VH-VL binders against Arf guanine nucleotide exchange factor sec74 (sec74). Designs and how they scored, part 2

Target 1, 130 residues: Arf guanine nucleotide exchange factor sec74 (sec74), of Schizosaccharomyces pombe (q10491r548to677)
Amino acid sequence: KVFKLGILIQNEKVRKDRLLSNREVGVILTSSQLMFFKNVYWISGLLDQLEDFKRSHSFSPCYFSPHLTSLSADYIIPLSDLVAYGDGSRIENELYSFSVKQKNQRTHVFSVTNVDELNDWLVKINFVST
Below, E stands for the ipSAE of ESMFold2; O stands for the ipSAE of ESMFold2 at other seeds; V2 stands for 0.75 times the mean of E and O plus 0.25 times the DockQ between their complexes.

## First folded at step 1 (VH-VL)

Design e10 (framework fv_enfortumab)
Fold by ESMFold2-Fast, scan of step 1:
Structure e10 (fold): chain C 130 residues (1-130), chain A 124 residues (1-124), chain B 107 residues (1-107)
Amino acid sequence: as target 1 above (130 residues)
Amino acid sequence: EVQLVESGGGLVQPGGSLRLSCAASGFTFSSYAMNWVRQAPGKGLEWVSYISSSGNTIYYADSVKGRFTISRDNAKNSLSLQMNSLRDEDTAVYYCARAPTYYYDSSGYLFDYWGQGTTVTVSS
Amino acid sequence: DIQMTQSPSSVSASVGDRVTITCRASQGIGSWLAWYQQKPGKAPKFLIYAASSLESGVPSRFSGSGSGTDFTLTISSLQPEDFATYYCQQANDFPYTFGGGTKVEIK
């Protein structure tokens, strides 16, 4: 089961509070793992399918369930002991950042363009990771 | 806590085969890309092969392509390298190395933990 | 393939010295560069990632700088445990490639 999919901006933070580069990554949050894809084309296609599904089922309590068997994740984070958090900081006053961390592992930092998306990712990751 | 232990090295004649293994513990193996890196006696480091966290994306150095096969078993926390048609120039210490994927271009993974290495000697 | 050229191949230094090692990529690699330390008979140890970020537990006397094609590793005050061979590695593209190494030797 897919709880959320989207495109995030991965932040390379190599110096004090500065970014060297930003990269787009595709992300799928499932019931057991957080999956990352360097090829955002697959996620873009799934987002298009989701919009079409919502348009066709606007009055029905249906769940969108895409086929994931053809996707090869570049990176997988299991949801055990995973926490997502944001501190309200902005990158260049335009992007909202949040972090995900497993116990005793390094922190992954992402950004999104609006606070509603930030809060949605935080809530859904933390909900599923319980 | 994080530990990588290689095994399977030994002495083999040219044209022979060996299978190397790397046993991982102390971390979630299925969340990390894995690599093999070798070092010939008195020489520098040479990257050999990459496998993604899921096992679906694999790359090889040109010098080993078609002769070596990398694989992993996430249920057993193990990484393998099957080496066929071995040549004198394959003589080296072989290290397994973990790549945390904080950068999602799979070509961008850097090696934060290494095993102690296993020695492969190919000679007649 | 992206070629990584390190200089010098070796340097003789004393405890307390500042040591500078350079690494040049044959094409742009952004910040996709790591530095490793290797002592004789041992596996390499991760020092620096993303060209300038120190790995946890690495002493602050180590620093990295650069982007694109030119990179530098600096040890500000060499300690006895720092005598080793140092390697740069690019991870911008496959195949991954290492520099030839720089041996830091006692005078």
Scores: ipSAE 0.000, ipTM 0.518, lowest interface PAE 13.4, mean pLDDT 79

Design e11 (framework fv_enfortumab)
Fold by ESMFold2-Fast, scan of step 1:
Structure e11 (fold): chain C 130 residues (1-130), chain A 125 residues (1-125), chain B 107 residues (1-107)
Amino acid sequence: as target 1 above (130 residues)
Amino acid sequence: EVQLVESGGGLVQPGGSLRLSCAASGFTFSHYSMNWVRQAPGKGLEWVSYISSTSSYIYYADSVKGRFTISRDNAKNSLSLQMNSLRDEDTAVYYCARDHGEYYDFWSGPGMDVWGQGTTVTVSS
Amino acid sequence: DIQMTQSPSSVSASVGDRVTITCRASQGINSWLAWYQQKPGKAPKFLIYAASSLQSGVPSRFSGSGSGTDFTLTISSLQPEDFATYYCQQSNSFPYTFGGGTKVEIK
């Protein structure tokens, strides 16, 4: 079951709050995992497939479930003990950032271009992780 | 406020070209598929073209295929329609319209929820 | 292409009347049908999506029903601001197609 598809900007802070790296990553939020893909073009293709899927189904919650058994994510974060949080601050006055962290694991920082997208990611990740 | 504003319409002779623009504001433009829809004087609505949120999928009405090109610039929140080889029957008010539901929202039903005011294209000698 | 046939092309009605507009697809479109209202000189206004889901802010007197090929838009107790042209539109497949429109006129 896929809950959300998207493209996030992955950030790494090395010195205080300064970003060293910004790159786009494709993201799939499932019932059990956050799956990350360096191949943003593939995620773009899935988003377009989602539009086609929506047009072929009668009105009801559409649970788009692409066949993922033949695909390997570049990085996976299990939702167990995962918390997503943001402080409402902006990075470089252009991006809204949020963090995801599992207990005793590295914190990962991501950015989006608007506050509504930020809130949607936070709500959905925390909903599925509980 | 959520808004779409078209521009670029005008009077042109048959065989001429025009480029229409649509400026989006008040929402995350890159999350939505966009459409061009036209309406000839005293006639009904006619769908012209579609572009997905990422520009990966583009579709045209048969009447404009090969003559019109839809494009978008997500960094500038703009949608464009390049119209070449214009014919008398292309005379219409042209609307840009947003597909209902963001790219990530698979429970939204289809339809076009936000429309611009329209820009008039007249093809006549 | 999927042809969308609206009937009637016009209907004369009085305030307080129940108005029903029909839309028929030349082939099955599931529930992928939207309804729009258009007043003279204005852009269309989104009323209903997925055949029966009312857009937020649209008065409850508007309702849609149907699936497959036969669809209806109903306006219970017509109001003065409802005199307009109504269009159905399918999003089941490309090209997207609109019905010919139904003009709701003052009787």
Scores: ipSAE 0.000, ipTM 0.532, lowest interface PAE 16.3, mean pLDDT 81

Design e12 (framework fv_enfortumab)
Fold by ESMFold2-Fast, scan of step 1:
Structure e12 (fold): chain C 130 residues (1-130), chain A 124 residues (1-124), chain B 107 residues (1-107)
Amino acid sequence: as target 1 above (130 residues)
Amino acid sequence: EVQLVESGGGLVQPGGSLRLSCAASGFTFSSYDMNWVRQAPGKGLEWVSYISSRGSTIYYADSVKGRFTISRDNAKNSLSLQMNSLRDEDTAVYYCATGYSSGPTYHYYYMDVWGQGTTVTVSS
Amino acid sequence: DIQMTQSPSSVSASVGDRVTITCRASQGISDWLAWYQQKPGKAPKFLIYAASYLQSGVPSRFSGSGSGTDFTLTISSLQPEDFATYYCQQANSFPWTFGGGTKVEIK
């Protein structure tokens, strides 16, 4: 079951809070995993399919199921002991950031361009990770 | 498999020009920063040029600035280095290399995957 | 530009030896340092990033340490396949710069 899919901006820090560059990554949140894809083009295609699906259906994420068993994520984070957090702070006054941390693992920082997307990712990741 | 293959090297006279190419396969080329690094015979590594994943940010070593031009074609999964006004000091093996990605994070400043290199000899 | 100085320029060692290579930056670079291995006639191989993290597939006998200006690469028990030249690279700011290399050669 897919709870959310989208494109996030990965933040790379240089000199503490200074960013060298921001890169897009595709993300699929399932009932057990957070799956990351470097092929943003493919994820954009899935998002287009989702929009077409929503036009013709009373939408629920569980009814839109791409063929995940035929896909290979570039990286997977299991949802056990995972928490997403953020306070709505801006990165260099243009992006809304949030962090994802699994117990005893390093923190990963992502950002989005609007606060509603930030809150949606935080709520859904934390809901599923319990 | 992730692979980079350089081509275009050869023998050229001082003041001449060469165009190097780097063909990428096995990964999403458009998501990675790219670099050119060279190594003169019997010498160490010297970074030459950087281009960001979208091509909007470009840097050059002072030794090549104004003479070399880095470019990329994401539709063709190809990186190029146009070398003009070549000097004896430009004689080297030229490598292309990708930026690094670890899990969902990228470490653009490090060079993960390297090609086998293409040899440029500037001599009369 | 940030200058990277490696020492020694070469070291002669036997299989089973502990080998230590040092790298010094002309200014503070935090942990923005990588180590590469290069065998004769081959392209460099990425070993270590962020001063101390091993790249996947790199044997555990390799380790990196340091922060600021002084960094060390250690091979705890040298193997025949480890005879190579090793380079450090700073990733703090452009232009990226490499150390001069340390050749690890058989006694």
Scores: ipSAE 0.000, ipTM 0.537, lowest interface PAE 13.7, mean pLDDT 80

Design e13 (framework fv_enfortumab)
Fold by ESMFold2-Fast, scan of step 1:
Structure e13 (fold): chain C 130 residues (1-130), chain A 122 residues (1-122), chain B 107 residues (1-107)
Amino acid sequence: as target 1 above (130 residues)
Amino acid sequence: EVQLVESGGGLVQPGGSLRLSCAASGFTFSSYSMNWVRQAPGKGLEWVSYISTSGSTIYYADSVKGRFTISRDNAKNSLSLQMNSLRDEDTAVYYCARLRDYGGKAYYFDYWGQGTTVTVSS
Amino acid sequence: DIQMTQSPSSVSASVGDRVTITCRASQGIYSWLAWYQQKPGKAPKFLIYAASSLQSGVPSRFSGSGSGTDFTLTISSLQPEDFATYYCQQGNSFPYTFGGGTKVEIK
């Protein structure tokens, strides 16, 4: 089951002399995991399909069910003991950042372009990780 | 069967503008992401721009970003490329190409139009 | 960006010859490589995807192999209609990049 999909800006330390780098990643939030895709075109295609599905007004976006059983993510974060939290909007004054962390694991930092999208990711990740 | 037909190419001065069009037929246009790919005389293939199925997601090659605008009209089965501030290095044959999704793992250009020639020269 | 390097830039061959073209990616792309054929004045034609899978309608004399960074296109018995320029393309990572092309010329 897919709860949310989208494109996030991943903020990572590249080298000792660099604090952050910004890279687009495709993301699918399921009932059990966060799946990340380096190829954002595929996620763009799914987002378009979701928009076309919404236009029909027949079902909520949560009933949009693309075939995910044969997909290979570039990396996966299990939702067990995972929390998402806001860490401020001080990335380039035009991006809203949030962090995702599992107990005893590295923190991953992501950014989005608007506050509504930020809040939607936070709410949905924390909801399904419960 | 699947057909992509480009039009709108021509001779234009540096700094000028040109609008390319691609007419699609033989498939469900609204179900495919579309691209523009160009080829300078005697050179290889260079990807120019991408547009998603609905038109909501758009990407450009660094060389054309800020100057070119891709758009689509799913009701008319058409793809467009508005080219502004044209430079000598934009001289090329421009191809309309359909993007094939291989199981979410890879993307390929499975059908191409015949191309339309853009020449930027004074 | 992933750089795609093709070799040779051109090869002279006769009908019936075996022709081999290579493509190297600057980083691993699994098997996510396609091959295209382009005849003078024509658009590219989709030949092979996923390194080794023939597109429907493509003659069996065309074959692809390789994974990771090194890939090969082979034409087992060159026919007159096969004289063209061939391009590889990595489909793994945006932006999708093409090799420089290999021209297969009449000897």
Scores: ipSAE 0.000, ipTM 0.530, lowest interface PAE 17.2, mean pLDDT 79

Design n01 (framework fv_narsoplimab; at its last look DockQ between E and O 0.30; V2 from the best seeds 0.00; counts 0 for: pae E 10.3 > 2)
Fold by ESMFold2 at other seeds, look of step 2:
Structure n01 (fold): chain C 130 residues (1-130), chain A 124 residues (1-124), chain B 106 residues (1-106)
Amino acid sequence: as target 1 above (130 residues)
Amino acid sequence: QVTLKESGPVLVKPTETLTLTCTVSGFSLSNARMGVSWIRQPPGKALEWLAHIFSNDEKSYRTSLKSRLTISKDTSKNQVVLTMTNMDPVDTATYYCARDYYDSSGYEGAFDIWGQGTLVTVSS
Amino acid sequence: QPVLTQPPSLSVSPGQTASITCSGEKLGDKYAYWYQQKPGQSPVLVMYQDTKRPSGIPERFSGSNSGNTATLTISGTQAMDEADYYCQAWDSSTYVFGGGTKLTVL
């Protein structure tokens, strides 16, 4: 089951004074894992399908093409002992940043285009990781 | 046990190109959390950072030497290679490779493992 | 291009406190790192991210970094602490080392 999907900007912060890199990444939050995809174009297709489904007012289930079980993530972070955090402060050219940390793992930094989207990611990640 | 070992020629003539290889054991250069730098030290003098290559193949070079340096990696051989063109006697130094690695201890941004170094002498 | 300035030498008696400084413009906005190098040996990390000790480094090593100056402090200095000490910082995708400080313990 999918709780949220989207295209985020991934930042790698390994230095106090700068973020190391900024690039788009597809992210799918499931009940057990965060899945990350470097090829964002098929994620964009899934987002388009979801948006069309929501606007159609259909009460039938939304079926994705391709099927979500056929997708291969470039990497996966399991949700056990994972925490997402951020203060919602604006950074980087109208972007809002949050961090995801799993115990004994590197902190991953992501950015989104507005604070409501940031808060929705934080709430959903922390909800399903509990 | 993680180790780095430098190898290459010990004697180089002026104007020649130096090629040094850093062989990595005990971890993979494919690891998303690592980088390797080359750092040199002329006899009796300070450490001087030369170049860095990160796991995503991003590279950076000391500005004053950028035109002379090329850094690359071969993940299949677990090696990092430095090439330095137009060698001059002032380039005589011990050359080290060192890793920048994030692990469960949180050493981000530090060179936590160094090779033993290799002395390169540039003389006529 | 940032410059990190260290005193070239420092002498202390055994048991005294050694304070090795590293000065650079707005250095407190960056993380500072410290390396110990004994003659004929490779450098060894002794302090990272301003104040943190790697495993195996004695508690008598401590660090600070604010304003323009980072400091490596060795309390209860011992003969085995005699070495060259280098500070290092990161700035805009490049690394920079200080000129080094020769610590002599007499």
Scores: ipSAE 0.007, ipTM 0.567, lowest interface PAE 8.9, mean pLDDT 80
Fold by ESMFold2, look of step 2:
Structure n01 (fold): chain C 130 residues (1-130), chain A 124 residues (1-124), chain B 106 residues (1-106)
Amino acid sequence: as target 1 above (130 residues)
Amino acid sequence: QVTLKESGPVLVKPTETLTLTCTVSGFSLSNARMGVSWIRQPPGKALEWLAHIFSNDEKSYRTSLKSRLTISKDTSKNQVVLTMTNMDPVDTATYYCARDYYDSSGYEGAFDIWGQGTLVTVSS
Amino acid sequence: QPVLTQPPSLSVSPGQTASITCSGEKLGDKYAYWYQQKPGQSPVLVMYQDTKRPSGIPERFSGSNSGNTATLTISGTQAMDEADYYCQAWDSSTYVFGGGTKLTVL
């Protein structure tokens, strides 16, 4: 099951309170994984399908084309023992960042353009990872 | 060996435009994690950062000098160019170009390689 | 970017500890960087990201940064450490240098 999907900015840390913006990345949150895609074209298409589904006021299952199981993620973070957190810092481009931490792996940093989207990512990631 | 070398005139008249070129050897300016700055130092005085250009062509300038400065790069020649308009004797300084290199194991936000500098005198 | 203030000079005897300060508003929220410059030479990076030494910089160089002040500390100071030292801050779009500190080893 998909809990959230979107296009985020993957960042590289360059100072204690600010991050260098690197690239757009597609992100899918499932019940067991956080999946990342360098080619955001497919994620944009999935977002369009989701918006069309919402406008139809249907409560039937949303079927994606292509099926999510046919997508090859470039990077996967298993949700076991994972924590997502915001550090309260604002970066120069009016971006809001959050970090994803898990044992024995480096901290991953991601950014979005508004605080409501940031909070929704944080809530959903931590909900499914606990 | 990575090196940077500044070139340009040694003498400039007041009101003229200074053009300095930084020629980079041993690495490519198309590297996505690198930038180049221009920094000057008047004789016997402190270092003063002037301008920066990142590999993605993002540019920044010292606020007090922004209207006089233009930084650009020519990736095919592996050169960074600084233009400074309306030169004045107070702008007499040694001008350096310096590289900053960003990675998880590198000197993020630091100038790790400097050119030897070129003295520019503004007089007469 | 904050204005970075350094003492203009500092004198120490060989073997003593030199502590060079760099003060700026909320400087501890940013990374601090340090450069050594000997007469007639280009600056050389001696400390980055507050506390990290580049390859080839002796262990007697150390750094800290908190609150409004970053400090470069040289323990067991040697005659070869005599130089001007500059702090620098950076926030991915702008850079600022301190006014420099002339370290004299007598």
Scores: ipSAE 0.005, ipTM 0.554, lowest interface PAE 10.3, mean pLDDT 80
Fold by ESMFold2-Fast, scan of step 1:
Structure n01 (fold): chain C 130 residues (1-130), chain A 124 residues (1-124), chain B 106 residues (1-106)
Amino acid sequence: as target 1 above (130 residues)
Amino acid sequence: QVTLKESGPVLVKPTETLTLTCTVSGFSLSNARMGVSWIRQPPGKALEWLAHIFSNDEKSYRTSLKSRLTISKDTSKNQVVLTMTNMDPVDTATYYCARDYYDSSGYEGAFDIWGQGTLVTVSS
Amino acid sequence: QPVLTQPPSLSVSPGQTASITCSGEKLGDKYAYWYQQKPGQSPVLVMYQDTKRPSGIPERFSGSNSGNTATLTISGTQAMDEADYYCQAWDSSTYVFGGGTKLTVL
């Protein structure tokens, strides 16, 4: 089951003051993991399917379950011992950043275009990861 | 109001185990941005970081003391516990607990709130 | 483990500028933090992330960090600023403190 689906901007930092890159990644939040996809176009197709599903169904989006028959995630972060955090800080006054940290692993930094989307990702990741 | 308070003061004999409790108030140990560190200061000497615990139960320790240190938390009691084995007179110090946190860029915010400190004396 | 070096002591007259340095390899690539400690008291955060001042800390406190050296600058130093000052940096889940600088005023 899918709790949230979207496109994030992955921020890579080499030093405290320098972004190495910002690349779009597709993200699926399930009950057990965060799945990341380099194929943003495929994720856009799933987002369209999710919106169609929402319009056709009166129940929560958590009833949506996409079929992943032949496409695997490029990388996966298990939700056990995972926290997500952000404080509404902005990158270049455009993007809101948040971080995801799994126990004993490096921190991953992501950005979104508005604070409501930031809060939605934080709440859902932390809720599911417990 | 955010406060941290260490247990003690404590008198410990050489070779015994030290146990200190830090009770936090005004924030939750399950807050994804918050952690707690233990820092000590021998009389007249510098601050020395010992251990930290983060909201996801990630733990780290000063490398030279790692085999002697254990840090744990009880989120329901809002307590962080430090245990240090095989105490020696050189471990005599004021022990502090302090709040640390992580900012949205993946860097730590600071040790922004400190407890009052507790004196641990190691003597025969 | 990385080492942060501070001068053990610094003396200034009231009203003068105090500059307390903290040196470490590639320290400018990391964030530096500064703590003030008066006798018998807990440390107090006076500067975080190189240049940012916590609420309640006077504007006469400023910071910088580049290359191998971070500096805490106190302009118009007052008697109340007399204290030990510690720098601190983080590197991959470990925290390192400097040896401290005793600032005397007068």
Scores: ipSAE 0.214, ipTM 0.756, lowest interface PAE 4.3, mean pLDDT 84
ESMFold2 (binder alone), look of step 2: mean pLDDT 89; pTM 0.923

